# Designs tried in a protein design chat: VH-VL binders against b7kms5. Part 68

Target 1, 80 residues: b7kms5
Amino acid sequence: DTFETVRNTIRIESEVDESLRQLCHEERITKETWLEAAYLYLCEKPEELAQVIQLAQERLSQRKAIADYKRAKTMQERFL

## First folded at step 22 (VH-VL)

Design c_3
Fold by ESMFold2, fold request of step 23:
Structure c_3 (fold): chain C 80 residues (1-80), chain A 121 residues (1-121), chain B 107 residues (1-107)
Amino acid sequence: as target 1 above (80 residues)
Amino acid sequence: QVQLQESGPGLVKPSETLSLTCTVSGDSVSSTYWTWIRQPPGKGLEWIGYIYHSGNSYYNPSLKSRATISVDTSKNQFSLKLSSVTAADTAVYYCARIDFYGSELVPFDYWGQGTLVTVSS
Amino acid sequence: AIQMTQSPSSLSASVGDRVTITCRASQGIRNDLGWYQQKPGKAPKLLIYAASSLQKGVPSRFAGRGSGTDFTLTISSLQPEDFATYYCLQYWKYPWTFGQGTKVEIK
């Protein structure tokens, strides 16, 4: 029962990160145990997993649109 | 990890169209901007232009509107066509990536091996 | 178009030497300056972007400096694998343009 673990870094929107850190502190858990528990719970709940995936897709699309806008602005400023 | 590979004919006759394809591995052509650069034998480097998968592009005026770059997201490739070629278009052609590290623009961070295209009768 | 002038056009140096290559822009380019290394028969390789940022995997003996119009690439202790041609690139305004190159040769 010695779990092998992987160390990762992730980037989270600041307001979401603040809220998640507060929740983990109040519940005396860590971000990594919260992530593991959330995923394991959702694996048994197809309808709830689909809702989370939909929200994740929406957030990914928003982040991509913001990044694309900033990159396009950077490339556009280089015209005379 | 990211790999680019040029392909296409190595010999093109004058007045014809030079056509090259770049196949991308380890990255998606939809992720950023892609470009072509050329180098005549024994000479310096000339930037041809770029493409973004939405169709946004730029072409160096030195090519006098003869260049077209296009992207095929389904094949993860992008291509160069250069019309009305002459001996002056003989060069090694490189495909390359224009990327961003965070918000920082990083030009030509990965290059293909290059392919020599000779324009001759 | 913005002209990039490199100096010297070529130089001879020994292993262990400190080498400095200069690149001047015909107008201000902020810090939008890259340095590339090209060995015979090979594609160029990015060394430095944003005038001074070292690309991943590039040895720390390479250092870029400058802003505006005057830029330098310094190799603090030349190694056998550093004999190559070096190009600067301005990428502030289109068309992006390379310098004519500086060939670093074995003495």
Scores: ipSAE 0.573, ipTM 0.885, lowest interface PAE 0.9, mean pLDDT 93
Fold by ESMFold2, fold request of step 23:
Structure c_3 (fold): chain C 80 residues (1-80), chain A 121 residues (1-121), chain B 107 residues (1-107)
Amino acid sequence: as target 1 above (80 residues)
Amino acid sequence: QVQLQESGPGLVKPSETLSLTCTVSGDSVSSTYWTWIRQPPGKGLEWIGYIYHSGNSYYNPSLKSRATISVDTSKNQFSLKLSSVTAADTAVYYCARIDFYGSELVPFDYWGQGTLVTVSS
Amino acid sequence: AIQMTQSPSSLSASVGDRVTITCRASQGIRNDLGWYQQKPGKAPKLLIYAASSLQKGVPSRFAGRGSGTDFTLTISSLQPEDFATYYCLQYWKYPWTFGQGTKVEIK
């Protein structure tokens, strides 16, 4: 009965975010409505959803590798 | 929430190997660095060393190469072995996390409850 | 190894007092200094990291200051739950080392 929303924060790589903001501006939508529409659309397309999940897993791995590299550099600098 | 729990024998005979395990809940042992710290009764804190799941490690020279820390990612645990123990190794042993808030290093932000290990005949 | 010298080794204070604990490093450690609180029979608890950053859930009466070699922890209005032993930790160069501790007792 009510259209309840929750407020969340997410981190998006700057180049992807800039491109997404431009798309949303041109189409006169918000990032929030784009995310909702993309998810609802993919829920009805199992093979396309699987492809998106694969890409998301690859991007997650890349982000973890970058974070691991920065953390390792921080720990390495503390040796004599 | 992150929880750490030490387990292992509370009494170890001189010259034997002290062996402790830390079980991690609410976080993955492969997500960051993990460490052991000890405190002799009534005394201060001594850092033993750290482990990262890739095998990167550091050990305090004060342990004279007697310490080994290892990770078991399948059990979400990490362990300490301290060889050739003497009465000087009697202490409360703590496991702890070395975390990063973004790129900022935050040492020992979560600790286990500690376990007393007594070295005695 | 970098030696951390805490002072005083102990102090007695009353509820409501302002207390200051000093930690000095034998060489520069930038701001890589932490403060920990330990109550009898309990594990230490992180209060301050990066010399002045307050850990989540730590009351604002705790404040850390300093950089380089000289650091302080101040409790602006001592509370009954603050009677404990306090340790500083340098984490710039290995091995990371704690100060010898400062015991804060009820007067």
Scores: ipSAE 0.561, ipTM 0.877, lowest interface PAE 1.0, mean pLDDT 92
Fold by OpenDDE, fold request of step 23:
Structure c_3 (fold): chain C 80 residues (1-80), chain A 121 residues (1-121), chain B 107 residues (1-107)
Amino acid sequence: as target 1 above (80 residues)
Amino acid sequence: QVQLQESGPGLVKPSETLSLTCTVSGDSVSSTYWTWIRQPPGKGLEWIGYIYHSGNSYYNPSLKSRATISVDTSKNQFSLKLSSVTAADTAVYYCARIDFYGSELVPFDYWGQGTLVTVSS
Amino acid sequence: AIQMTQSPSSLSASVGDRVTITCRASQGIRNDLGWYQQKPGKAPKLLIYAASSLQKGVPSRFAGRGSGTDFTLTISSLQPEDFATYYCLQYWKYPWTFGQGTKVEIK
């Protein structure tokens, strides 16, 4: 059997990315197959999926807050 | 791909309020700053002001008393209102994106096609 | 407001020519300078930001240089599609201001 793949660019926090790379290396898997497997696993685990979604939302919120702060500072500098 | 599209009446009477809307696709208005720029026929470009999804805005002092820029995150749009218009406000009005590469500012990397607004009796 | 003065206001050139446009700021603007290309009936297009950073998708024949008050846009080898009006923009201090433009015409 064969299946079609889609190219994606994923930006991962550096600490997490490094840990994930190390895990994938040790287990002789890829980040892509890890992501696929993890997602499919969670699809069968509704409670765990909900927890991961919550965590993902929190991380996204944090990213947005940091980005907002940086943008605001950049724009504010133009008043000085 | 990010796309911007201006919409609104192409004709406005003197003393009335010019109202334009910029519809954004391919990006969220909550992701960065947005701006309006205008260009009178055969003339150069004039920066009008910017808006952030938080509502934070700043206007060119030349237009501050008359210009209002707002954002509607639910519609992924931002708008321009210019009150008490005169013939001098006849111009092509562009909406554009202000992007950021980290802390580096990248003004106007995407533009709408522009919309001509004529002020005439 | 910071005044941006472009020179020349217009120039005639041939395909293959090296073209240089200058933008001078009335005060220091660090490297917060952008260059835009505008063709008739079209919106401006970003070419250069941060004085010397080439925008994605822009041909490498375009180059921006300078800092402080004096900036240049260079087209190393003018192509037919490069005949247009070019504007500089300072975004160091509000209000952001454009140069008056430089029209590059075919000789």
Scores: ipSAE 0.650, ipTM 0.928, lowest interface PAE 0.5, mean pLDDT 95
Fold by OpenDDE, fold request of step 23:
Structure c_3 (fold): chain C 80 residues (1-80), chain A 121 residues (1-121), chain B 107 residues (1-107)
Amino acid sequence: as target 1 above (80 residues)
Amino acid sequence: QVQLQESGPGLVKPSETLSLTCTVSGDSVSSTYWTWIRQPPGKGLEWIGYIYHSGNSYYNPSLKSRATISVDTSKNQFSLKLSSVTAADTAVYYCARIDFYGSELVPFDYWGQGTLVTVSS
Amino acid sequence: AIQMTQSPSSLSASVGDRVTITCRASQGIRNDLGWYQQKPGKAPKLLIYAASSLQKGVPSRFAGRGSGTDFTLTISSLQPEDFATYYCLQYWKYPWTFGQGTKVEIK
């Protein structure tokens, strides 16, 4: 087997990132290998995968809402 | 790679409505604010207005009574309509992106190539 | 509307020269000032935003400085591709307004 990797920029919520960092440190793994392992695990768990996808969609929606708010606020400030 | 492309008639008669569309690729129109800017031949730049995917828009007071900017998220486009045009509206019209770095504005980091609209009878 | 006045309106320079363009706002605009480069027949290109932040991909010979009402764009060593018209933009208050432009010509 070959393990060629692809570089990605991943932005993670600070609190989640900190918690995940601590877990990875304690377990002597990396966030990257955690992500790979978690995905592979979920690929064999269709119900759990669906739940994670739903959660991810909710988080994305929330992230977008926050971003929209911040942008709107920034633009609104130019009227003051 | 973000790309913007203006399209529409290059000739408009006086008193008619100028209509242009900006097609966006490499980014969603729902991701940020979008703007139109124009430049009469041999002249400087004039900001026309902006629009957000929510429909929120603001126009330069100099054009407010005549300008309408709209967004079509399904087509990933946004458009400009300028009513009651005169020769003074002859210009190259540019669409552009207004981006953000956090709460910091990054105006006009991507532009269309521009399209000349001539107002003539 | 906030008026942006650029100076000079035009200048002649040689390759390798240090070029400075000034933009003055009729009122304070904090650091909400952008600089753009435009070549004939082309759309403007963002060089600097937030008065001093270099846009990605823009050569380091371009530098923006200033806050409040007085701003400068400096080209430390003019290159052949730098002959163009430069515009400042204030985006502190609506309507956003451009300077009248500065044409940098070859001497």
Scores: ipSAE 0.649, ipTM 0.928, lowest interface PAE 0.5, mean pLDDT 95
Fold by OpenDDE, fold request of step 23:
Parts: sequence; structure tokens; C-alpha cells
Structure c_3 (fold): chain C 80 residues (1-80), chain A 121 residues (1-121), chain B 107 residues (1-107)
Amino acid sequence: as target 1 above (80 residues)
Amino acid sequence: QVQLQESGPGLVKPSETLSLTCTVSGDSVSSTYWTWIRQPPGKGLEWIGYIYHSGNSYYNPSLKSRATISVDTSKNQFSLKLSSVTAADTAVYYCARIDFYGSELVPFDYWGQGTLVTVSS
Amino acid sequence: AIQMTQSPSSLSASVGDRVTITCRASQGIRNDLGWYQQKPGKAPKLLIYAASSLQKGVPSRFAGRGSGTDFTLTISSLQPEDFATYYCLQYWKYPWTFGQGTKVEIK
């Protein structure tokens, strides 16, 4: 019973990452297995999945906004 | 992976407008800034300008306001127009990505292969 | 515009040689300096950004140093594939400007 794995690089907000890390440590699991389990769980919970997707979309929007601001600021600084 | 590809006429007559398009794959043009750079045959590199998906752009003053860079998010492309061209505008034109690591710039980490544009009658 | 002056304009070296290219800015540019490698008929390739940060996938024999006005690109042991033209770029102030290039030729 062996699963092939795919390597991924993910960026997680530091506060969330720390919290998740602590949880994983306490529960003796990994962030990887947490993500797998969470996804599989949600796949069987359409309402909850929809809620998580909504939340994820919101977070993505916020992340993009922040990124846009930072990039713009960085580029603007080159005029000074 | 990120790939850029320039396209457009390789020959332009003097006084006409040079038009090039850069097609981006493996990344969204909305993710960062994009730039054009040119290189006359046997010479060095000249930065032309940058564009952001919002339309914010800036151009090298050396182009004397002849350059216009635009972005088409629907096609994941950005373009360069250079008006009133002369022989001096003959060059290989490159499109490239301006990336960011946080607030740190990583200029030109990906380039197109370049396209030669010759200005000739 | 900030002027970037590379030296030398060209040099001849052999495989295994230590090669050093310098770039001087006409004014302070902090560490906003990039190094690029260009081979004939090819687009430039980013080697170093932020003066000393090695771009992913670039061999460790390439090293960038410097801050302010004086910068160096060092190839610790020149390889056959390293014969090319190298450019520095300042991106501290607009317009961004390149050095005139340094051609590394085989001896």
C-alpha cells in the first residue's frame, strides 16, 4: 500500500503556518498528510468544501491585493 | 515553467510603427511586471520599459515617447509599439519578466528568444 | 541616467581559469545589480540578482559581490559553456541601464 507522491512548494501565511505546524506537532502528523486528509474529508462534504473554497478565494483575493501593492510600491521607489 | 515568445513583423519601413507581441505561458501576465529590451546587432542591451497588468507603465526616456507597452490579460500577452521608427531601431527585441521575491526585484529571470526587427525601405 | 561601466570590455581565458568582471555604477545603486550571460544568437540569461544572489539553476562557480558602486562577477573555474558576453544591470533607478558588456573569449 504505497502511494506515489508529488513534490510541491507551497507558501503559507506565516501565522497560519505556525498554527498548523503546532497542530501537526501535537497530533503527530505532517502538513502534507494534513492537507491530504483535509482535502479528502472535504471531498465528502460538499457544503463544507464550498465554504472552504469561498474562504480560499477570499484569501487569494487578499493575497493578490497585498502583492499588487507591494510590487507597485517597489517599482515606484525606483523613481525617488 | 514560464515561457515567453515574441511575435510580429521582422521588417518595418521607416516612419512606420513597430509592433510586437509577447505571449506568456506558464505564468499569468497579471502576476507581475513585464518588460521589453532591445539589442541592436553587435551592440549592447537597452531597456525599453515595463508594464503592469493594471496598465501602469514606464519607458526609457531614450525612446523619446515613441514607445507604448500594453497588456492583454485575456490573451496572456503584452505588446510593444514603437512609432516613427528609423534604422536606429533595428534590433533584436526581447520580452522578459520582472519577478519579485517579496519586495525584492528579480529582473529578467525569463526571456523570450528575441525577434529581429529590421527597419528598412 | 545611471551609467554602468564594465571592465574589461573583453578578455581571453582558458578553461579552468578564474575570471573576474567588474561593473561600476556612476552613483550608488545599493545592491540592485544583476548579472546576465548572453551567448551568440541567444537571449540573455539571468545569473545573479541583488548583487550577490545566485539565480536558481545557475552553477555555483558564478558569484556576485559588491554594493554601492562597485560590483564584481566571478567565475571561479571557467567552463567551456561559459564563453559568452556578460552584462550587468542596475535597476535601482529609472531608467534601468546595462553595462556595455564583457566578452569572455577562449584563449
Scores: ipSAE 0.654, ipTM 0.930, lowest interface PAE 0.5, mean pLDDT 95
Fold by ESMFold2, look of step 22:
Structure c_3 (fold): chain C 80 residues (1-80), chain A 121 residues (1-121), chain B 107 residues (1-107)
Amino acid sequence: as target 1 above (80 residues)
Amino acid sequence: QVQLQESGPGLVKPSETLSLTCTVSGDSVSSTYWTWIRQPPGKGLEWIGYIYHSGNSYYNPSLKSRATISVDTSKNQFSLKLSSVTAADTAVYYCARIDFYGSELVPFDYWGQGTLVTVSS
Amino acid sequence: AIQMTQSPSSLSASVGDRVTITCRASQGIRNDLGWYQQKPGKAPKLLIYAASSLQKGVPSRFAGRGSGTDFTLTISSLQPEDFATYYCLQYWKYPWTFGQGTKVEIK
């Protein structure tokens, strides 16, 4: 059993990222260890995991709506 | 892998309606904007217009309101109808995608193979 | 409609040559300029968008430059698979319009 890691990139809303960065600094942990711990913890708690998934789905929907609005503006600006 | 495939009759009589369908695989027709482009044999490319699944659309004025593009989300297809055709509408017709890489507009990043439509008596 | 004028209309070149194709817009289009490659009997293929952004999978010998009204596509060392017709596309204002094409032929 080895401690192999995978490098990934993610995009997080700037206010959330700043808050998470501050928390990790105060607790002397890293964002990646926080993410790993949060996922492993929630796997043991099905009801809490379901609530996190629902909130993630809501945030995803909101981000898609904002992206769709921006894309529509981009297409609209090309009319005379 | 995103793939687009045109289908429809290769021969259309003058004054009738040209009707083509584009079948999309590897992506959803509701995810972005879709378009038709045509090329008369040996000539350049002409953009016909676009559709978004909500109904937002644009049509090239050069087609004088003869073109209609529509989406069938249940079949993952979009289509072109061009009314009152003449010999000038003889062309290879391509379907294509208009997408966004992040916030960056990327025109016609994937194309179908094209289908020749001949308008002849 | 914004007119796109390509030059030259055709050129003959050898493998290894540096080839430059120009595209001029009848009015400013910012950097909303794409380049497409088309081989006989095939659909066009996107090479470059936003004047200078290389599409994924396109070899780095293709480079786009310019903004406003004057744009170029350069192939730094022509390969056998690069003999084709090249089109620019303005996508700033509707209707989006293509240039008339530049045919690159084997010498």
Scores: ipSAE 0.583, ipTM 0.886, lowest interface PAE 0.9, mean pLDDT 93

